# Designs tried in a protein design chat: VH-VL binders against q9umr5. Part 343

Target 1, 268 residues: q9umr5
Amino acid sequence: SYKPVIVVHGLFDSSYSFRHLLEYINETHPGTVVTVLDLFDGRESLRPLWEQVQGFREAVVPIMAKAPQGVHLICYSQGGLVCRALLSVMDDHNVDSFISLSSPQMGQYGDTDYLKWLFPTSMRSNLYRICYSPWGQEFSICNYWHDPHHDDLYLNASSFLALINGERDHPNATVWRKNFLRVGHLVLIGGPDDGVITPWQSSFFGFYDANETVLEMEEQLVYLRDSFGLKTLLARGAIVRCPMAGISHTAWHSNRTLYETCIEPWLS

## First folded at step 17 (VH-VL)

Design xe24 (framework fv_acimtamig)
Fold by ESMFold2-Fast, scan of step 17:
Structure xe24 (fold): chain C 268 residues (1-268), chain A 123 residues (1-123), chain B 106 residues (1-106)
Amino acid sequence: as target 1 above (268 residues)
Amino acid sequence: QVQLVQSGAEVKKPGESLKVSCKASGYTFTSYYMNWVRQAPGQGLEWMGIINPSGDDTDYAQKFQGRVTMTRDTSTSTVYMELSSLRSEDTAVYYCARVGIPFSDYDWGFDYWGQGTLVTVSS
Amino acid sequence: SYVLTQPSSVSVAPGQTATISCGGHNIGDKDVHWYQQRPGQSPVLVIYEDSNRPSGIPERFSGSNSGNTATLTISGTQAMDEADYYCQVWDSRTYVFGGGTKLTVL
């Protein structure tokens, strides 16, 4: 009698990445219907995030419709941003627990091997020139690039993250906030040893100021203005923070202790 | 720049265990998944399994389940493949091979391969 | 259980075009990678994701993938191209290799 679980993967991933997570769920919650969405796998994960949101939306509608008791989402890395947008654009979602597994909720500003592979001559200090162009915004990784030294460019050029975070105005903002607030629990997971998500506190809605000092969620304008409902959710007791040290980026979906501590309790 | 250097040839008897090493250099060891592939004399390539060097997370081909174990040592940038209960049919060249895209464990070609380790199993 | 079928051998004259097929059910929906293996050497990735060449692979190597057949094409074939060629796909939870094709250039 457990609610169905929908899993959304990250950059350059597929459903295969979650084989251990599925084993853990089957052991602790036998009979749970788990659907790992096998869309935008591998290189297709570079497609613009709004395109991915549309495709994942089409896939989740029938799953949610057949589960009137509600569903849970487990969304890994970039997939957490897809799920953020799904919860905002769907007028009728019935998500109970949204489990965000090391996702850059306030954006990314790190020199990672993803960037070296995609843009070999770029550094985090100059990637804004590519990402904040119209061409760059056709790539998912640029949709959540958040350069703290060029915040004006981020606010003007970000076609995805600045909009879903309510950092830039959008005609649908009021409806998106209303829809997002229907979520039962927002479970945030991340940690200092991730090695990819930079700053790691982005997974908890913290982020760099202009001096690269991390400010926590409660100091962010997004939270203070309650732009999409974070302050309301926190006041409701609906935000769960579960940081864990010792876990690298590709290990969040395959660590038993992490699963038992941060995920299992929210899979009613 | 990128190099995968494997341990030397071995001769084993049936029933013994084999442990082959693969030392990586020229890139961030923990950013790329590593595979093991074997090739019996005059035969084709056979996938054995994959290891996540940052999480020690593994997955093995069904044929080798229960006999193969893959491990890693991040301090030496080395992956290991251990195969137990050896049979004459395990005579092969064993290769380590890197997934060609960082942080991904599937559906990408293997861009760099070790030189291979010949293992002969005979009594 | 997914099976990739390759011809055991293909012969071509120097300077002519060689084609090596890789058959699989709905293989056109998968990404196909190709490896070249010369005697006594490790495999070398020559094509990834159906048609992309790694750095250092000559332009005469190309690939295609449609329906039930993926194809590796080598134009202006040279003696140095004589090798075994393997196709590879990901299927669900496993990497699957074709049986290999011995290319002879004479």
Scores: ipSAE 0.760, ipTM 0.893, lowest interface PAE 1.5, mean pLDDT 93

Design xe25 (framework fv_acimtamig)
Fold by ESMFold2-Fast, scan of step 17:
Structure xe25 (fold): chain C 268 residues (1-268), chain A 123 residues (1-123), chain B 106 residues (1-106)
Amino acid sequence: as target 1 above (268 residues)
Amino acid sequence: QVQLVQSGAEVKKPGESLKVSCKASGYTFTSYYMHWVRQAPGQGLEWMGIIDPSGDDTDYAQKFQGRVTMTRDTSTSTVYMELSSLRSEDTAVYYCARVGIPFSDYDWGFDYWGQGTLVTVSS
Amino acid sequence: SYVLTQPSSVSVAPGQTATISCGGHNIGDKDVHWYQQRPGQSPVLVIYEDSNRPSGIPERFSGSNSGNTATLTISGTQAMDEADYYCQVWDSRTYVFGGGTKLTVL
């Protein structure tokens, strides 16, 4: 039988966003137990990411305990960062496939309608003034704001992303790396037409340098230093990269071709 | 300023199909989900469905499943609602309405509405 | 199948406070939105997420939501407030509207 699937949504989402994904899974893997977690829905998705990690951790523990053969995670957008931290803080997770669906794994530096709606007077170039304050770090979107022109502020002020990526020291870093490395497969999905995740290569652990030139995962210090295990996972053959053009940000969980190409093969 | 402009009133016969348009302006068309809601004369509001203008993803109220189709044209910033096999009970004002938050199909409320399109179905 | 119950009509004198109820099982656990529809006009969002006012909506409009009843309150009611009012929630996979309340100001 198929391993259970746990789905973690993104910013301003709920389980409703995954109705098509559930239909696809049911068609190709009938009998799969899929749990879409309705935690931190809508406005609550703005809560600090460490708070969300704690809540999702409490929800996934009984699901994992009931599935000794393992579980799969499908984590969308901001939810992919929640799942990154979840896999690091859980000493006993049994996740086989972690499917990261257009998540800003190295951070976000985008001038999108999210920014215009949340901070109407802000642009990507000046949001660092809000996000890298103690007050700003109480909002999820600021926890993964990564301004490449103020990398010093990002490294010193980020309470979440810089820590889980090992870009700043943390007492638990060694344990977090050990825990993360237990994952069977890291499936990275994203594409150039997303329109929200900026740069889109952030979904593949690429990111801007100070000149806004994208450097891919293998050129990142976090990879080269193997800070949380990416180099080790790649050496195992455990990292899968599945880029797809033509997919907008809200379509990753509702495109059948994307599902068949990038998700379906990893749901054993 | 945000504006949703719908096509004009129509008179249809039973068994025909209806196609109402809703042209958006004043915001990024592909960033906000769009709903369709109808209202029979002297009656209340009834939800018909939702469309993602960026991907053609749709979800329809069960009552209309099999008869309604929602589509979009990104080049003209327009969403369409098609209703087939029309009955006299389909006589109503049809509204398009925008979700109040970008990139979300979550329960946020409908912040802007079109002016409505009156459709009369009679023999 | 979730059902929202509203009174068909409410009458109030100018300057008085009007209250419009929206009944639903455990509606206090849901986000309630309220729409105003004047005759011949499109609906206008007047309250979202239980108690928040959109820009341009007068302060005299307020909302609350607890237990099995959500309430729209209009203080200092004016003739221009005469309209139909609809509550709305999300349930499972559908939006549910109340039947509407006609507010008469005379």
Scores: ipSAE 0.810, ipTM 0.906, lowest interface PAE 1.2, mean pLDDT 93

Design xe26 (framework fv_acimtamig)
Fold by ESMFold2-Fast, scan of step 17:
Structure xe26 (fold): chain C 268 residues (1-268), chain A 123 residues (1-123), chain B 106 residues (1-106)
Amino acid sequence: as target 1 above (268 residues)
Amino acid sequence: QVQLVQSGAEVKKPGESLKVSCKASGYTFTSYYMHWVRQAPGQGLEWMGIISPSGDDTDYAQKFQGRVTMTRDTSTSTVYMELSSLRSEDTAVYYCARVGIPFSDYDWGFDYWGQGTLVTVSS
Amino acid sequence: SYVLTQPSSVSVAPGQTATISCGGHNIGDKDVHWYQQRPGQSPVLVIYEDSNRPSGIPERFSGSNSGNTATLTISGTQAMDEADYYCQVWDSRTYVFGGGTKLTVL
């Protein structure tokens, strides 16, 4: 009776991260078929995002085919970007609710321990030297690295995010926009206490300008140009914003109040 | 530079409760998951549970569910493991151990361990 | 419940190669980590994710994992390598340790 739910994890994650989410869904929507995709787990989550998109695409096709009434996606952190691209490249997806759980939709510019672990001598201010090289673009985190002080390099070198956001031209842009617009609801979740996603408003399509002042979604060129359909979705009433304070990056998939407030209402 | 320093040895009676501390230094405490592992005298290692960087998400081995509680105090960079309804079989060295990758509960291996806390449960 | 099986003891002469096995159903599909524990000391991670060596661990330590068996190999074994060795995997919401292998160098 409930539509199937497909879960896509984030950087350095696996299905284990969603144990509590699955318990919550089972409690409120018993009988829901939930598939947490165990692809690109752990270190494999560093592979280029286009490679991950292809792998996840192959996994979701049979699930969607078996559910003519539609499916829901819950996509966490980096996984939200994978799901963005899936919805654009799939000609016949039947996704009702796309629930983006603290995902850096406009990119990441955070000086976090992910960077210190991957690039111990780098800071957010100088990571552009690595990420905006051909070698750097072979790593998932660099595919959505968005340095607001080197936006010209981001636009020219990003092989993933700049393209799916329509910030740089691509031959498939019109088809990607048409495909993405088939989504029933775009549910955006995030908050100021995440501590990893920087700026946290990236989860709501806001981002830094060159002075590190956050401009919200409606002020972004991608929204104003309707490059992949955000303005159309908002006008249709299909964008849901659910910010919540007090939730750290690793707690979005395990907080019951968040689940009840932001996720549960969209799992028909 | 990473160090995990545990509280001292304890002697307990059956039915009492135990609370072991593990103080972290040399890294960003709020970026790493922490595990608790125990070892009975002359026996192997046994996983007890995991606690998230912020302390709001925990998972415990089935054997200890209902008896174990793990908490964090970010102001003191300290993780705690409480075990209630102690039995003689709970005599063991208790270790805290860090996950090797920030913000991940995936199985990366435990890169740093505390020195261990010996707990003896006897009448 | 998933079970990892290790030999209880392995003996090797100084300078020779020691091999310690860790058996598990389809263990080759899992990431295997290895810990060294000297008497009275805490465990030390010597191999992570099948074959990777942490900083400070000598090159003579190596690992492999395929099919139903993971192996820790110590070449040019020294007296200081005498210790208990434990393999470890994650399976179905739990972290599983092998029973441990006592390595004796004589």
Scores: ipSAE 0.771, ipTM 0.891, lowest interface PAE 1.5, mean pLDDT 93

Design xe27 (framework fv_acimtamig)
Fold by ESMFold2-Fast, scan of step 17:
Structure xe27 (fold): chain C 268 residues (1-268), chain A 123 residues (1-123), chain B 106 residues (1-106)
Amino acid sequence: as target 1 above (268 residues)
Amino acid sequence: QVQLVQSGAEVKKPGESLKVSCKASGYTFTSYYMHWVRQAPGQGLEWMGIITPSGDDTDYAQKFQGRVTMTRDTSTSTVYMELSSLRSEDTAVYYCARVGIPFSDYDWGFDYWGQGTLVTVSS
Amino acid sequence: SYVLTQPSSVSVAPGQTATISCGGHNIGDKDVHWYQQRPGQSPVLVIYEDSNRPSGIPERFSGSNSGNTATLTISGTQAMDEADYYCQVWDSRTYVFGGGTKLTVL
């Protein structure tokens, strides 16, 4: 039978967003137990990512315990960062496929309506003043704000992303790396027409340099230093890249062609 | 500054089709989900359906499934609601309404509403 | 199939507190939104997520939600508050509205 699937949603999201994904899974892998976690829905998705990680951890433990053969994670947008941290902090996870669905794995640097709604007078060029304050780090979106023009502030102030990416030292870094490396497959999905994740290559561990030129994963210090295991996973053949054009941010979980091409093959 | 401006009142015969427009201004059109809600004379509010910010997906109330179609024209910042096979029971004021949070189809409430379009279906 | 029950009408004297109930099975587990609709006008969101006020809505509007009942409270009720009030929730792929309560201030 098929391994259970756990779904983690994104910013301002809920389980309703995944109705098509559940239909697709039921059609191609009938009998799969799919759990869409209804935690930190809607406005609660703004809570600090470490708080969300703790809550999702408590929810996934009994699901993983019931599935000794393993589970799959499908983690959308901001949810992909929650899943990154879950794989690092859990010393007993049994995740086979971690499917990261348009998640800003190296961070976000873009003017979106999320920012206009939350910080109406801010632009991407000055948001670092809010996000890299202690107050700003109480908001999930600021936990992965990565201003390429203020990388020194990002490294010092980021309470979440800089730590899980190993860009700043942490006492638990060695154990986090060991735990993350237990994942069977890291499936990265994203594309140029997303319109929210900026740069879109952040979903593939690429990111802007100081001139806003995108450098791909293999050129990143976190990869070259193997800070949390990307180089080891790639050498093991465990990283899958599945870019697709023509998909907007709210459509990754509802596009049948994307599901068949990028997700379905990894749901054993 | 946010405004939703709907097309004018219409009179239709049973069996005809209706197409109501809702033109948005004062915000980024492609960042918000939009809903359609109707209200029969002297009655309460009835949800009809939702359309995604990019217009590539919709979900409709069971009662209207097969008769309603919602579309977006991002170049004109306009949402449309088409209702076919009209009946006298479809006489109502039709409203477009925006979800209050960008890129979310969660139940945030409808923060801005159009002025309404009265549609009368009579023989 | 989910049903929200509201009283058809509530009357209150000017300056007094009006309370409008919205009953639903385990409604306390849902987010409740409230709309004000004056005759011939579009609905206006007055409370979202149980107890939050949109910008521009007077502080005399408040909400609560627990168990099987959500409540909209209007303190110091004014003549301009005369309107129909609707509660709303999302339930399993549908948005459900209550039947509406006509508030009369006399």
Scores: ipSAE 0.584, ipTM 0.834, lowest interface PAE 2.7, mean pLDDT 92

Design xe28 (framework fv_acimtamig)
Fold by ESMFold2-Fast, scan of step 17:
Structure xe28 (fold): chain C 268 residues (1-268), chain A 123 residues (1-123), chain B 106 residues (1-106)
Amino acid sequence: as target 1 above (268 residues)
Amino acid sequence: QVQLVQSGAEVKKPGESLKVSCKASGYTFTSYYMHWVRQAPGQGLEWMGIINASGDDTDYAQKFQGRVTMTRDTSTSTVYMELSSLRSEDTAVYYCARVGIPFSDYDWGFDYWGQGTLVTVSS
Amino acid sequence: SYVLTQPSSVSVAPGQTATISCGGHNIGDKDVHWYQQRPGQSPVLVIYEDSNRPSGIPERFSGSNSGNTATLTISGTQAMDEADYYCQVWDSRTYVFGGGTKLTVL
């Protein structure tokens, strides 16, 4: 009865991170077939996002084919960007609910401990020198690095995010938009206490302007131009926004109240 | 520098409960997961479980399920491990140890360890 | 349950190369970490993810992992290396430690 659920993890994660989420789903929707994709785990999560999209695509095709009534996606952090691209490149996806758990949908611009671990001598203000090089674009985190003070470099150098957001032209943009618009519901989850996703409103398609003032989704050019379908989805009532305070970045997949409020209602 | 400082040695009787603390300093406490590992006298290392310093999520080794509880206090940057229904076989040095990468419960190894807390369970 | 097998002891003379094995079924498909523990002290991570050395660990420590055996190698072994060594992997929701190898340097 319940549609199968496919889970895509984030940076430095594995299927182990979702043990509590699986328990919650089993309790509220017993019999649901949940597949947590164990691809690009740990250090392999640093591989270019287009490479990850190709690998996850190959894994989800047979799952979707076996579920004619549709599937749900739950995609955490960096995994939400992988799922964004999957929905665009797949001509035949049958995704009902795409549940994005605290994913940097408009990009990342933050001095987090991830950055200190990966680039110990770098700060957010100078990471553009690395990320917007050909070498830097071979790392997933650089594929969604969005420095609001160097928008021209972001638009020219981003090999992933600028393209899937329609911020830079691509030959496949029309087809990608058509494919993405087939999604039943886009469920956006995030909050001010995440502590990693910067700005946290990136999870809701908001982002910094050049003065680091956050502009919400409806003020973004990609929304106003309907570049990949956000305006169309909102107009048909398909976008759900579920912000929650008090939840840190590593707790989105293990908080029962969050699950009951933001995820459970969308697992038909 | 990173330090994990544990509470002092304890002597317990069978049937009692033990609660060991591990106070972290020198890094952002809420960015890392923490493990608990024990070592019986003259024996090897045994994993007990993991706790998220920034959330309530835990995972316990099957052997300790039902007897162990791990908690944290972000205001003091401290994690706790409580073990109930103590028996003589629980005599061991108990260690806290940090996961080697921020924001991950994946297998990165344990990069920093507390000094250990000796717990003796005897009548 | 997944089991890691280590020799109980290894003995070498100062300056010689010590090798400590860690056997496990298809262990080459796992990430192996190695810890050094001196008597009365906490374990110290000396190798992580098969062959990587943490900051502060001497270059004479190296690791490898393939097939059914992971190996910790200590070149030019010194008296200060005398300790117990433990290998460790993650397997199906638990961390598994080897039984430990006592390294004696005369």
Scores: ipSAE 0.798, ipTM 0.900, lowest interface PAE 1.3, mean pLDDT 93

Design xe29 (framework fv_acimtamig)
Fold by ESMFold2-Fast, scan of step 17:
Structure xe29 (fold): chain C 268 residues (1-268), chain A 123 residues (1-123), chain B 106 residues (1-106)
Amino acid sequence: as target 1 above (268 residues)
Amino acid sequence: QVQLVQSGAEVKKPGESLKVSCKASGYTFTSYYMHWVRQAPGQGLEWMGIINPTGDDTDYAQKFQGRVTMTRDTSTSTVYMELSSLRSEDTAVYYCARVGIPFSDYDWGFDYWGQGTLVTVSS
Amino acid sequence: SYVLTQPSSVSVAPGQTATISCGGHNIGDKDVHWYQQRPGQSPVLVIYEDSNRPSGIPERFSGSNSGNTATLTISGTQAMDEADYYCQVWDSRTYVFGGGTKLTVL
């Protein structure tokens, strides 16, 4: 029998976004119990990420309790950051595969129509003035805004991403690392044609330096310090990297070839 | 400004196929999902389906499943709706309409509509 | 399948307030959108997510949604407001439209 799958959506999404993903899973792994969480749908996806983590935590506890053999997580876009925090705050999670589907794991620094819609006069170069304020940190998108030209402001003001990445100290950091390390596999998916996640390598824990040159995961201070367990997971053989070109941000959950190549192998 | 321009009126016979185009301008075509809605003469609005302009994913109302196909051409910022095996009750004005929020296929309402394409199906 | 019920017609005197209802089971838990369609024209979004107005829609248009009824309210109704009005919701895997209400300004 296959382990249950829990799906966590992204910004402005709902369970409807995953209709094709569910069809693919049913075709290749018939009988899999798939739960797409209908929490923080649509506009509510703008709520602070710690608020979302609490709500999703309450929803996943009973699902995990019913599946002693373990569960898999598929977490799309912003949802991948929610799942990162879930794995850290839950002292007893039984997640086998955490499949991160084009999620900005090191943060976001890009001009997108999300920014134009939310902050019409803002550009990536000046959004730090809004996002690194107390008001801005009440919006999920600002919780993972990572301006490489204002890194000191990011480290001081980020209420979410800097903490879960261990870039700023937190009293619970040791427990969060221990909890995260219980994951069986960390499956990272993303690609250069996403068009939203900037830099796209953020989905693989790469990110811009101050000159906007991308440094990959192994060159990041959080990896080198093993702040939440990436170096340990990689040494264990538990990190899977699956980049794919030609896939736009809204197509990761609906591309059959991507599913067969990057997701299907990890749904035991 | 945002504009959706549809192809012109058509007359079809039962059993034929219809293909309507909808050309978008004034915004980033690939950032917004597109819907198709039809309206029979003197009747109400009926949802047909949705298409993602950047991918192959579509979803169709059950009534049209097996007869409708939605496609896109990102190079021309155009969405197409094809309806096959036409019947006289398919006589309607066909509209394309944009979802109101970027990168979302959720319940946002349709903020811009095309001018409509009248299709008459008669023997 | 989910059903939205609207009155087929509503009449109001010029300058008075028109109200158009949209009934649905637990519709207050859904986001309701409203469209205005003048004869021979495309629908125009006048209210989205229960009570919000798009840019360019007059302030006399407002909406509410609670329990089993959503309502579109037009204050100081003008002759130009004569049109068919449709409510719309998302239910499960489909969009559902109400049957439409013809507003007549006497």
Scores: ipSAE 0.756, ipTM 0.881, lowest interface PAE 1.4, mean pLDDT 93

Design xe3 (framework fv_acimtamig)
Fold by ESMFold2-Fast, scan of step 17:
Structure xe3 (fold): chain C 268 residues (1-268), chain A 123 residues (1-123), chain B 106 residues (1-106)
Amino acid sequence: as target 1 above (268 residues)
Amino acid sequence: QVQLVQSGAEVKKPGESLKVSCKASGYEFTSYYMHWVRQAPGQGLEWMGIINPSGDDTDYAQKFQGRVTMTRDTSTSTVYMELSSLRSEDTAVYYCARVGIPFSDYDWGFDYWGQGTLVTVSS
Amino acid sequence: SYVLTQPSSVSVAPGQTATISCGGHNIGDKDVHWYQQRPGQSPVLVIYEDSNRPSGIPERFSGSNSGNTATLTISGTQAMDEADYYCQVWDSRTYVFGGGTKLTVL
């Protein structure tokens, strides 16, 4: 029998977004119990990420409790950050594979249509004025906005990402690290043709420096300090990197080749 | 400015297939899901299905499953709706319509509509 | 299959308030969108997510949604408001439209 799979959607999504993923899982792993969480769907996905973490935690607890052999998480885009926080705040999770589908793990700094829709006159260069205000931090998108030209403001104002990445100190950091390290595998998926996640290497814990040059995970301070366990996981052989070209942001959950190459092998 | 421009009116015979196009301009084509909706003469609106312009993934209303196919061409910013095995009751104005939130296929109103394509299936 | 029920027609004098209902089981738990369609024209979104107005839609248009009824309200109704009005929801895997209401101004 296969371990249950829990799916967490992204910005402006719902369980409906994963209809193709569910078909693929059913074809290759028939009998898998897949639960796509219908929480914070659509516009509700804009609510603060800590609020979303609380709601998703309440939903996953009974699923994990009924699966002593463990569960797998598939977390898409913004949902990957929700899952990052879940793994840190839950001192009793039993997650085997955490599969992160094109999630901005080090943050987002892109001129996307999300930005144009929410703040029509804003550009990525001036969004820091909105996102790093108390009002802006009430929106999920701003919780992981990471302006490389205003890193001081990001570190001071980010109520979510800077904390879960250990970029700003927090009283719970040691416990969060211990909890996160219980994960069996951290499967990172992303690619250069995503078109939304900027830089795309954010899905692999890479990010811009002040000159907008991408530094990969192993050059990040959070990795070097082992702030939440990335260095330990890599040394343990628990980090899987699966980059794939040719896939746009809304196609990660509906591409068969991507599923067979990057997801299917981790759904024991 | 956002525009959705559809192909012209068609007259078809029962048993034939139709293929309606919808060319988008004024926004990033791959950022918004597209829907197809039809309206029979003097009747209400009926949802047919949705297409993701960036991934070519689709979902169709059960009534049309097996007869409808939706495709896209990113080089021309065009979506297509093909309906086969036409019957006289398929006579309708066919609309393409854009979902109002970027990158979302969920529960949003349709903010821009094409001008409609009248398809008459002779009987 | 989820069903939305609208009155087939509503008549109102110029300057008066028109109210168009959209009935559905527990519709208050869903997001309701409203479209205006003039004869021979494409539908126009006039209200989204129960009560929000798109840019360019007059403030005379408002919406509400609770229990088993969503309502589109047009204050100070004008001749230009004559049209068919459709409510719409998402239910499970399907977009559902109401049957439409013909609004006549005098």
Scores: ipSAE 0.769, ipTM 0.888, lowest interface PAE 1.5, mean pLDDT 93

